# Ledger of designs, part 15: VH-VL binders against Protein ULTRAPETALA 1 (ULT1)

Target 1, 237 residues: Protein ULTRAPETALA 1 (ULT1), of Arabidopsis thaliana (Mouse-ear cress) (q8gza8)
Amino acid sequence: MANNEGEMQCGSMLFKQEELQEMSGVNVGGDYVEVMCGCTSHRYGDAVARLRVFPTGDLEITCECTPGCDEDKLTPAAFEKHSGRETARKWKNNVWVIIGGEKVPLSKTVLLKYYNESSKKCSRSNRSQGAKVCHRDEFVGCNDCGKERRFRLRSRDECRLHHNAMGDPNWKCSDFPYDKITCEEEEERGSRKVYRGCTRSPSCKGCTSCVCFGCELCRFSECTCQTCVDFTSNVKA

## First folded at step 3 (VH-VL; framework fv_prolgolimab)

Design d5 (from p11 with heavy chain S31D K98R T99S Y102D D103S S105G E106Y)
Fold by ESMFold2-Fast, scan of step 3:
Structure d5 (fold): chain C 237 residues (1-237), chain A 121 residues (1-121), chain B 106 residues (1-106)
Amino acid sequence: as target 1 above (237 residues)
Amino acid sequence: QVQLVQSGGGLVQPGGSLRLSCAASGFTFSDYAMYWVRQVPGKGLEWVSAISGSGGSTYYADSVKGRFAISRVNAKNTMYLQMNSLRAEDTAVYYCARSYYDSSGYAFDIWGQGTLVTVSS
Amino acid sequence: QPVLTQPLSVSVALGQTARITCGGNNIGSQNVHWYQQKPGQAPVLVIYRDSNRPSGIPERFSGSNSGNTATLTISRAQAGDEADYYCQVWDTSTVVFGTGTKLTVL
């Protein structure tokens, strides 16, 4: 039976049923998947807890190490220390989940998928605060010359130009007001039809450019980033 | 125990409006997403609309977008479907249902008894 | 909008095994749920997430889902199994039901 506040999409998109089938304590929330977890120390034995995995890659642990323990919103590293491993700094190997009745370290599970994806995008210079900004380059074929023209979806004006081009079946690049960039340019090859800032996955927050003024015409229907999911949900409302 | 009781069906003319109600009992209503599914007599099941547990997210089939509005009042354990601009093809038995879901799917484990809506001149 | 295709009808002899298919592009990557509906009654969930049974559903009911076909299997068919059966998936912000299959127990 459903046992949490029901939401239709995000949590069920994080992992396939087969990936979670043998795990203990599985609960699906609106934007997370929760499982039973723990950490073992030689002094205190097993500390048991609940781990929530978010599409952003964030991991939150609520400790249930003893009856009445109400430590919540711990990072895995903080939970490792809370369980009695103050100097270990190896939470990926020391925090475990139960799969098929056995303790399996997080490092050997799919649960770190979004954490690892998020970590790979974090440059060492990401200390400046602010929401993650995702941008996308899209390509529209010219009906006259047949070449693809790059639209850099970084501003409202660029999104409007892309929107207009997508809505015009006879669009011609001759009326494009900016410098023309074709797929023959060296910089084009690595990003052609690949989203620069948006990974199209639930781990990406997306940006306003992902839905281009919130219209259906230039929406990326196969994109499961948070912005595209939110757009789809809000259009239904 | 766990139950969904429906009301509000009837006969209405094309272009008219009608509101269906679904009253829940025996469970924590706000913890479950709720759904409307319809069935033309003698035909198959067709999804109509859904609403999240908090009421913050709503979903509609393309055939009813802009005409139907789903809502819920958790304090009253009741969900509603406001149907406007009704058409002959909206004639069906309407069921309310609650979600049964876990890591990777949404299934309907509890269904209401169904309410007949007839749109006819 | 995607369609889940089911055979219009399936016949099974008493005590034999019935198989009802649900066809859809890459349906094996989705969770498939199955419902039983008897005349004048609301549907009843008999299988959720491809192969799981709700409490109260006999072990005779089982499910599988791979590639482009999901299958509901009813072993040792009984007269009381005669009903319409529907598969269902969640596909983007849409719930999709199969076309339905009438099971006749001979």
Scores: ipSAE 0.000, ipTM 0.387, lowest interface PAE 23.1, mean pLDDT 74

Design d6 (from p11 with heavy chain S31D Y102D D103S S105G)
Fold by ESMFold2-Fast, scan of step 3:
Structure d6 (fold): chain C 237 residues (1-237), chain A 121 residues (1-121), chain B 106 residues (1-106)
Amino acid sequence: as target 1 above (237 residues)
Amino acid sequence: QVQLVQSGGGLVQPGGSLRLSCAASGFTFSDYAMYWVRQVPGKGLEWVSAISGSGGSTYYADSVKGRFAISRVNAKNTMYLQMNSLRAEDTAVYYCAKTYYDSSGEAFDIWGQGTLVTVSS
Amino acid sequence: QPVLTQPLSVSVALGQTARITCGGNNIGSQNVHWYQQKPGQAPVLVIYRDSNRPSGIPERFSGSNSGNTATLTISRAQAGDEADYYCQVWDTSTVVFGTGTKLTVL
């Protein structure tokens, strides 16, 4: 862990301060930005809640009017239904935030930036972004030498190797097929100074995980691990 | 049968007041949001106001905020529109309307017959 | 409030197909509802949530909504279809109506 001087705060990197300036209920978390949100049903009135925006493009809503709201995590579509808009299916227009004292639909805000980027990436073929898509470096501890091994997530094969290493509690760097990148102290220290993030996927910027929901390089259709299942489910929302 | 019957229109001088009434029958009144929509003679439809089923939430078009007040008495199956500080541009046929559940409350399936309000000196 | 623009008038020959458009910025992100209004009468809901018909509305009436344009389509036009038609959207917590289109059946 670096001193506070070089520390990167994921939530503060999602949006510029000026983009959030006039929004109500802004709270910056470790890997999310939270704002006040709501949905209007003329039958029941306004349902007020909190919306969390994640770098993956995921959106999570917690209803403030219900005791135990922290456990009532809803997708925007589910919140639209919960608010009395059962059949509307237009949550980008029907879920609003307060900007400058006015109700503004999500579709007209910067808050859908990562959701839209994630959706565009998932709709594009892997052939168009292939091995040329830049992704961030990640590290896995070696159980043999006790040092971290650098994984350059620039190709699907590299992402798969990292994914497999993360799933192996007894992983050893001797199992890595490339000798040119080792557990050597100098290389490992140098790698930690490199900016983490993906230049072509905003949803990867500042992520705490090696596997990014918005990046097809890190997703494998045949994988049944919770991370890959979560990616597939969230892309549909 | 489901119906809305309106009353209370008429001729009024600028700056005057009128109260419109909309009596509902054939459905559980408190389960539905209710609306007022107006139409200037020869022109299009304009939304005026909405009220929640309980009456606890009200909504207004910018053109009438501060002058019009929507209310309802569920025990009497009746909705009202109190119009104050009337202007010549408020001259219109006023319709009350009921939300359509299948539209998620966005559209109106049942309308009253309309009540003419004329603001003229 | 956003403006929903409709053509002032549309003419269609008996038995032919009429198309009435409703233009709005990113209107495809909203549900569009359509009303028919005959002289001296209250409006009648003919299409709700883009393409759904209420009970009693003939299958000749259909709707679509994508991008910046929603369309009401009336196939096999009949004399009784002559009326004013209005599109309507929900905008956050308010209701917005289109400018209206007079359909004339020749």
Scores: ipSAE 0.432, ipTM 0.783, lowest interface PAE 2.8, mean pLDDT 78

Design d7
Fold by ESMFold2-Fast, scan of step 3:
Structure d7 (fold): chain C 237 residues (1-237), chain A 120 residues (1-120), chain B 106 residues (1-106)
Amino acid sequence: as target 1 above (237 residues)
Amino acid sequence: QVQLVQSGGGLVQPGGSLRLSCAASGFTFSDYAMYWVRQVPGKGLEWVSAISGSGGSTYYADSVKGRFAISRVNAKNTMYLQMNSLRAEDTAVYYCAKVGWDSSEAFDIWGQGTLVTVSS
Amino acid sequence: QPVLTQPLSVSVALGQTARITCGGNNIGSQNVHWYQQKPGQAPVLVIYRDSNRPSGIPERFSGSNSGNTATLTISRAQAGDEADYYCQVWDTSTVVFGTGTKLTVL
C-alpha cells in the first residue's frame, strides 16, 4: 500500500531512488519530483526547463530557455509550443530529460507513470462521450412472484436499489417503489428476459461482475459503454 | 515552384570520398531544416542526417557518425553531404528532403535522388 | 532503438480497400506520416500528422493512429496505387521509417 502523506516528504514516495539516480536536476519536493527537461526544435535548437511530476498526474514545466524568460507552470504541450514545435503536438516524444548524459524522451521514462494512470479515466470518458449511448440492465429474481425484475443502472440511486436487492436473499419486488422498479405491462414483458448487454449496441455484451457500494467482490469490468462507466463512477463516489 | 535538385553521385572505391549537393529553389531555404535519407536498391528508407535551418544543429544516424558531415550554405540555397571512409554498405540512392512547415514537419518535398555506388 | 514494423506486402483487388499497418511502441503518442514510392521515383507524402491529406492526394487515402498501431487506408484501390508505402515518426532528434509495405493491385 503506498501513502503519499506522513512524516517523510510526499515526493520521495513517487519514484524509487534507483529510477531517479541517473537523471539530471533531480529535486524532491513536498508533493512532487523535479527534473531537468528540454525540447529540441530543428529550427531553434534546445530549450531547457524544469519538469515537476505530481502524484495526481499533473505535469508542470518552468522554462529556463533564455535569460528573462518568466514562463512558469507550463503544461508539456505549452512548453513544446514555446520551444518552437507548435505544430507537432506530440510532447511525450519531443520533451526529453537527461538520463546518464543522454536526451531521453518522456515517453521512454517512468516520469509519465502518474500521468498515464490519471489519463486513463479522462481518455475513457472522452471516448464514451463520443460513442452512441449504451445501456445495461441487471435482473434480480423476486422470491415472491418468481419473476426477474429489471434494474436500470443509470444513477447512484438506481445502483443502491440494485445493491440492496442483491444483498437481500428474501427480496420481493412488491417491497420497492414502482417509480424506481416498475411492474407495468411493458416492464413485465422485459423482466422475463435476461439482459447482459446493451440491446441497442451489438458491440456491448456486458460483464458478469458489477461494482457495488461497499462490495469489492462485485466489479464491473471489460465494458466501456457509457452506462457501465456511469454505473461504476456512481458506486465508487 | 518548390524544387530540390541533387548532384555529386557516382562510383567510388571503398575508403574513398564523395560530396553530394542539394540545390533548393522556390522557398526561403534558411527557414527549413533539411535532411538526407538513403535507400539501398531494393530495400527500405533509412535516415542519414539532418541540419537545422540556421546550420547550428546537426544530427547523424549511428551508421554514419564520424564519417559523414552535413552542411549548408544558405546564401547559395544549397545543402551538402560530405561522405568519407565509404563502405560497400553505403551503396544507395541518396535523397535530400525538406521538412514542411505547412505539413507539420513531414517531408513534403524530395530531391530526385543520387545513386552512390561503393565498389572496386 | 525504435523500430516501426510494417507487413512486407499487401494485395488488394481493384476497387477494394487496402489497409497497411505500422506497429511501434506507443506510436499513438507520435505524429505518423506516410509516403508512397513508385519504382525509380522519390517518395511522395500522402498522409501527414496521422490523418491529414496534402493538397492533391485523393480522398481515398486516409490514416489513423492509436495505441501501438497506425494504419494507412486506401479505399477504392486503383492500378496507380501500386507502390511501396512507408510510415515515419520523429524520435526526438532522429527520423524513424517503417520497414515498408509493397502494395499490389490485382
Scores: ipSAE 0.000, ipTM 0.388, lowest interface PAE 19.4, mean pLDDT 72

Design d8 (from p11 with heavy chain S31D S104T E106D)
Fold by ESMFold2-Fast, scan of step 3:
Structure d8 (fold): chain C 237 residues (1-237), chain A 121 residues (1-121), chain B 106 residues (1-106)
Amino acid sequence: as target 1 above (237 residues)
Amino acid sequence: QVQLVQSGGGLVQPGGSLRLSCAASGFTFSDYAMYWVRQVPGKGLEWVSAISGSGGSTYYADSVKGRFAISRVNAKNTMYLQMNSLRAEDTAVYYCAKTYYYDTSDAFDIWGQGTLVTVSS
Amino acid sequence: QPVLTQPLSVSVALGQTARITCGGNNIGSQNVHWYQQKPGQAPVLVIYRDSNRPSGIPERFSGSNSGNTATLTISRAQAGDEADYYCQVWDTSTVVFGTGTKLTVL
């Protein structure tokens, strides 16, 4: 408490006073700046939360949507899913902050300054470990046992296995080389309080379309599917 | 067999009122947000209003705020648009529509047949 | 006044490829959906979330979205593709439709 006064000084260095003007819920921490944020879903309405911006480029959200909601340290993408938008994959536009009384998407704010710098480093290392940390988990239904299996899209090999499974209408989990984690596991349950099941849609039982946007780990230059061809053809546009 | 069937509409004098209905079948109605979209004959599509699956949240285009009221009765699988203080500029075909996924940023996959509303003296 | 700008009309010869653009500030960060509307009929969803086809939509329909422009591509155009086409996004708390494009198949 007493020593926190000096740490609050460090947090004030992330943004200029003029850059934080008219933003609602501004609190300066030791190594972060916190603002009020939210995400709108017609199914659930507005989910309100607190967003913390760190100099490392990390973005952390604490949900305040309902009494007893203990979702802490959510990524913006995880918060987008928690708020009812799990298939959107557009958190930069779907998570908003209040500026001058208006909802303003994160993509139109200075709050992504450190995230963008961190993302440049990740993109610069496209064939390295940095690229894998930008991915989500996905589910594919097994045609043998009927259970959904979780694919962790953390490496190119894992993305390739998912890509192949999505392209195989008779895919079976018997040869899956990783731990067979289902959507019913404790880990998955803890990350999803709004909806459980297929990450694409409740009505989609494992579609054959590629997932992920603008990421070279999930796009393969040798693949002839529409999503990979489009990415490869337009990546330099 | 997902379907939206509309009713209501017709000719009304400026300043008058009309209520449109949209009856849903073939899906769990309370799980989906519902929308009203209008189109002036020969012109483009314009969003009018939206209602959350529970009915707890409603949204309106600036042009209709304070005059139109969207509502739904999930037990009857029906959505309504109460249109008050109608103006000549409200003359349009009105469509009801359902979102494709639960996701708010998703498309409208099923549309009603449309209901013509004419506001004229 | 937020607007998604489309060309008023596009003409394509039978069997050729038509491209319909949808312009908006940083539209590549949004999910873009496309609708086909024939005279006297309700709109029909042909592309959702930038590049995905609903069941029943021919493989000739494809989409892309990056930067400030989304594009609907109709390969091997057929007479039955003649219609009005609208792009659409969800912007925070508002649904925005494009200005619409009349596709004429010659």
Scores: ipSAE 0.000, ipTM 0.465, lowest interface PAE 15.1, mean pLDDT 75

Design d9 (from p11 with heavy chain S31D Y100H S105D E106Y)
Fold by ESMFold2-Fast, scan of step 3:
Structure d9 (fold): chain C 237 residues (1-237), chain A 121 residues (1-121), chain B 106 residues (1-106)
Amino acid sequence: as target 1 above (237 residues)
Amino acid sequence: QVQLVQSGGGLVQPGGSLRLSCAASGFTFSDYAMYWVRQVPGKGLEWVSAISGSGGSTYYADSVKGRFAISRVNAKNTMYLQMNSLRAEDTAVYYCAKTHYYDSDYAFDIWGQGTLVTVSS
Amino acid sequence: QPVLTQPLSVSVALGQTARITCGGNNIGSQNVHWYQQKPGQAPVLVIYRDSNRPSGIPERFSGSNSGNTATLTISRAQAGDEADYYCQVWDTSTVVFGTGTKLTVL
């Protein structure tokens, strides 16, 4: 007899029991939920597979289309191509799951919840979206050399240094510790001077989640991304 | 196919004006900042101007500030460079270019074919 | 206006590794992009944000950027790599190109 706490799996927290009701092939793992999925092509018919949904928003498909198929860890787009829809690029509509005995496109299911959440966050690297929140670095002009110095605002110390520099009309970059050795992460090097205006949003009426790169309203004030929240909490004096 | 096709250019007298055009196709034009870069024959690349995707912000090199005006008409997928008070030093091949992605930090992935502008008497 | 200094020319033997440098004060704190330009043609982006390759650019092209020097590295050089190469950054509200390097494949 297992105890109640040992019987609970972390993956069971991703979706409510009611949300997974009537889905075929449901298997709850440690940090994922797995369901039966497939994709239909005119040439090959139904390609059946298993879809794993992670809290990061990652979606992984293991193909079971034919005996001996060794394709695993496919993205939904790669699975769409593998199943015979090479040029479609419509995996949200073409990859389906079984709900109540019917093929239901992913776009009409709760399974894209975490994928959609992660897609609202951008990464400054070419890596998969999800874990890191995109944010614009800030710059302060030096009164001695005239150059702008980059403040990454990822730590309390960096936020404090930026706050102090902004408050000092005679600030000089010689007072800034440039000997900090940081790993050459794309995010650490991803500071950017941005042309004004929103390339992703023509309305530019403000930014609540770092989607409005180059909009002056998307600086620290009113931004709800983790970096801006951290900055606001760390530089209050 | 993603491409930029340029038109305009030619010979003009000092003090004259020219307007260059850059027609875009194969991508959502309003999502991308656009640029003008020039190159004097046999010399290096020199940035001239930039315009945001919405057209709400424009930037200019000090050498052309006050004389050149960048603009775009997103409904027509076209960008322009209006060049006024031209000088002999403005003689160059002018390229239009688009930013690679909104987060590429001014990397230019697609370039037009170039348009020669000659300012002489 | 800051200047990004490149060597005027670099020669490399066929199949060997070419390295083209771009010097600038504290350039390691900026994102460096690299362009290839052949005679009579528009430039082609070969590296963006220090070390990233656009689709279609061979793995032979790589980049690095640290301190005061960014470097474009072309491994297993081919005759078709002969071109002018330019580095580029954004600095103080301007886009700045390097002075350019002519690569010759011997």
Scores: ipSAE 0.000, ipTM 0.385, lowest interface PAE 21.1, mean pLDDT 72

Design k2 (from a5 with heavy chain A33Y)
Fold by ESMFold2-Fast, scan of step 3:
Structure k2 (fold): chain C 237 residues (1-237), chain A 121 residues (1-121), chain B 106 residues (1-106)
Amino acid sequence: as target 1 above (237 residues)
Amino acid sequence: QVQLVQSGGGLVQPGGSLRLSCAASGFTFSSYYMYWVRQVPGKGLEWVSAISGSGGYTYYADSVKGRFAISRVNAKNTMYLQMNSLRAEDTAVYYCAKTYYYDSSEAFDIWGQGTLVTVSS
Amino acid sequence: QPVLTQPLSVSVALGQTARITCGGNNIGSQNVHWYQQKPGQAPVLVIYRDSNRPSGIPERFSGSNSGNTATLTISRAQAGDEADYYCQVWDTSTVVFGTGTKLTVL
């Protein structure tokens, strides 16, 4: 969840602790939750691995079936094939995790909460690293044209532009370069279909799982607004 | 000064309708989620409804779903709660509130003064 | 939706420490916010995201959250702290408030 400095780890926001209770191999990373998983085949028996679940709905498996196995970042379908089930194409039922000491298929677990068929196209290997995915795009209504304009919160400068727009009750999109703050930027998030606020994620606007409550990128010590003052007052630098 | 000022409460008969208003000032209204929270006299707080900054997303508590409609007119800095098919158990003080951070924060920084709605004969 | 349970009332002597609990299944995995409500007034945010104070809230107010219990701690209690206190979480698309606790300062 949130740390003492107001920074949040996205991985800790993916699931409630009770939802991961009794699962084996739980590790919370900056942008993922990792658990022990496996797949059983008649020919080779159990292939043990580590499954990482990302907020985008992406699932990545690192195989540990035998000492020296170098397979990593496998999709669950690729892992099912790797484990000896080449023609099954039923990875949701054949890949399991350990809950309370028992093998439980992924289809009967909370781990598929963020997965959907549409997300199979997405690749988030580099973007899934780190808490930066907790900053989602935000929207500010234009007082002139009435449209909502998208602000990206990827850098301190981008956060400052958004911060200034929010504090301006007469904000107009015409006062800023059109190519900087537009709804057309949805496509630049590495998917041809970008969901508002999140890339192919079931976590939507108003959901805390992809929201930053405050960090050094989006809070300003020189600002006198209540939000910035509160952040600065609560951070023991 | 960040402020929410409410109006529209009163006495209404069971099965009747009433519309509450919440007028905002001192912040960029369209950038914040707005909420309605109610409190039966002498009892605790109960969330009723929420609306996104654009008005494109609305949320309702199960107890009011299908009967209440939340809306906002950003050009007027005003949010509304249309209450239909009112029941005795809807009798409460209704508060409007804004989120603390952007339109996506969980905490409610600013609250309206409250509007009493009484549903009785 | 989850239920957040608070004690109905808590009494504290002037100058002593009051502790108000908020119980919920695995509440330590959620961000908990706390509100103070005095008679005839709207609620006031006193703690957000487990342990952070809004500007203007005295440092005597602090919060913690772990396991199944979140706690609002009011040190060096003053007469002006007498009020109802509510915890609050966000669960999916639903806002959940605690049952409320009346703090009496003796």
Scores: ipSAE 0.000, ipTM 0.449, lowest interface PAE 12.8, mean pLDDT 75

Design k3 (from a5 with light chain S93L)
Fold by ESMFold2-Fast, scan of step 3:
Structure k3 (fold): chain C 237 residues (1-237), chain A 121 residues (1-121), chain B 106 residues (1-106)
Amino acid sequence: as target 1 above (237 residues)
Amino acid sequence: QVQLVQSGGGLVQPGGSLRLSCAASGFTFSSYAMYWVRQVPGKGLEWVSAISGSGGYTYYADSVKGRFAISRVNAKNTMYLQMNSLRAEDTAVYYCAKTYYYDSSEAFDIWGQGTLVTVSS
Amino acid sequence: QPVLTQPLSVSVALGQTARITCGGNNIGSQNVHWYQQKPGQAPVLVIYRDSNRPSGIPERFSGSNSGNTATLTISRAQAGDEADYYCQVWDTLTVVFGTGTKLTVL
């Protein structure tokens, strides 16, 4: 019964060795591959950083542009802005990695494989599932900045991140990818919107009957919380 | 009034040297990266060089790397392009320019009037 | 380095619409800027970040950018629009200009 599903979530299984061989700064984690990356601004020069690629398609950048830089867990778009390209909003071509000693834009690398697959799958899910999606956005308060962080419960990984945040009384937004929303301006802008009801009915004004309380997408077999245990027990043969 | 006023240029023999100047007014010079763009007569625009606001970072097109040196003196609101080992193919009108916003990936909104450099024996 | 290809020339009748293309691999993921240059003059910015007009540029000028092609559109063409037009992008390493298009208003 060789099922390599568990092996496929190992960082070493995300890309072929040949695809990473010429890249600088390659480090393989449990569920990610990390490489050296950067963004060039003629005003400030090269901002260098570390890019982590996840099987979910999430991309996370930790800035190393200056010793002591506190910019951590940035999205590629936020890193592009941080590097001095504030209005560019074209990170796929402005954020680069080093391949064979040369700067190569992310758009020309295999590193966007999972990002592209995730984007395509999300589009298909929205089109094929439509109003059948019953999950809504949720918020978790950050213990660092005091603002609410928006979680979209559209993918298994987003449900996982929300589930983990809800279980942590000392949760900080630095543990959440910046592509959802950032602390400060983005969270403040997001908090102005009412995320009540569900996509299943346009007339839903926020009620418990519209919330998903059990499905495979939002429940985890490895979790020991009562809700996940109950779901797993009820699904068993 | 934001403007860039250029000086220098002229006729020089192959292998010779020439220095162009670009004097800025009407904006905080040290806050902007500055650029040189050239145009060979009858041809299109070609980026040549850039210098950061502080002067700490310089950038060059492959065609001029090792021969041209960009510099600036922020106290004088002036940028320079030192051109060495000039070749016939360097014959062009040279423009200095700044970006529309502090972001160095923005459009070039202000251009100098241009300075003709002719490399001929 | 990305190559930005423009047609060498475009002709338009007075009062008609001119379209000038700028072709580049995945150019839709870049911000495209457009410049107008008349003989003996420095370039003038007419469109920035794909579709925005600077102050003083008439509404007849518009831009779009998607896929592998950016387009500058000049509606109700006037004699004064006759010029060379250049597209421009920022690559990760360099500033890249298009090959240029001469617009003739007939």
Scores: ipSAE 0.404, ipTM 0.762, lowest interface PAE 3.6, mean pLDDT 77

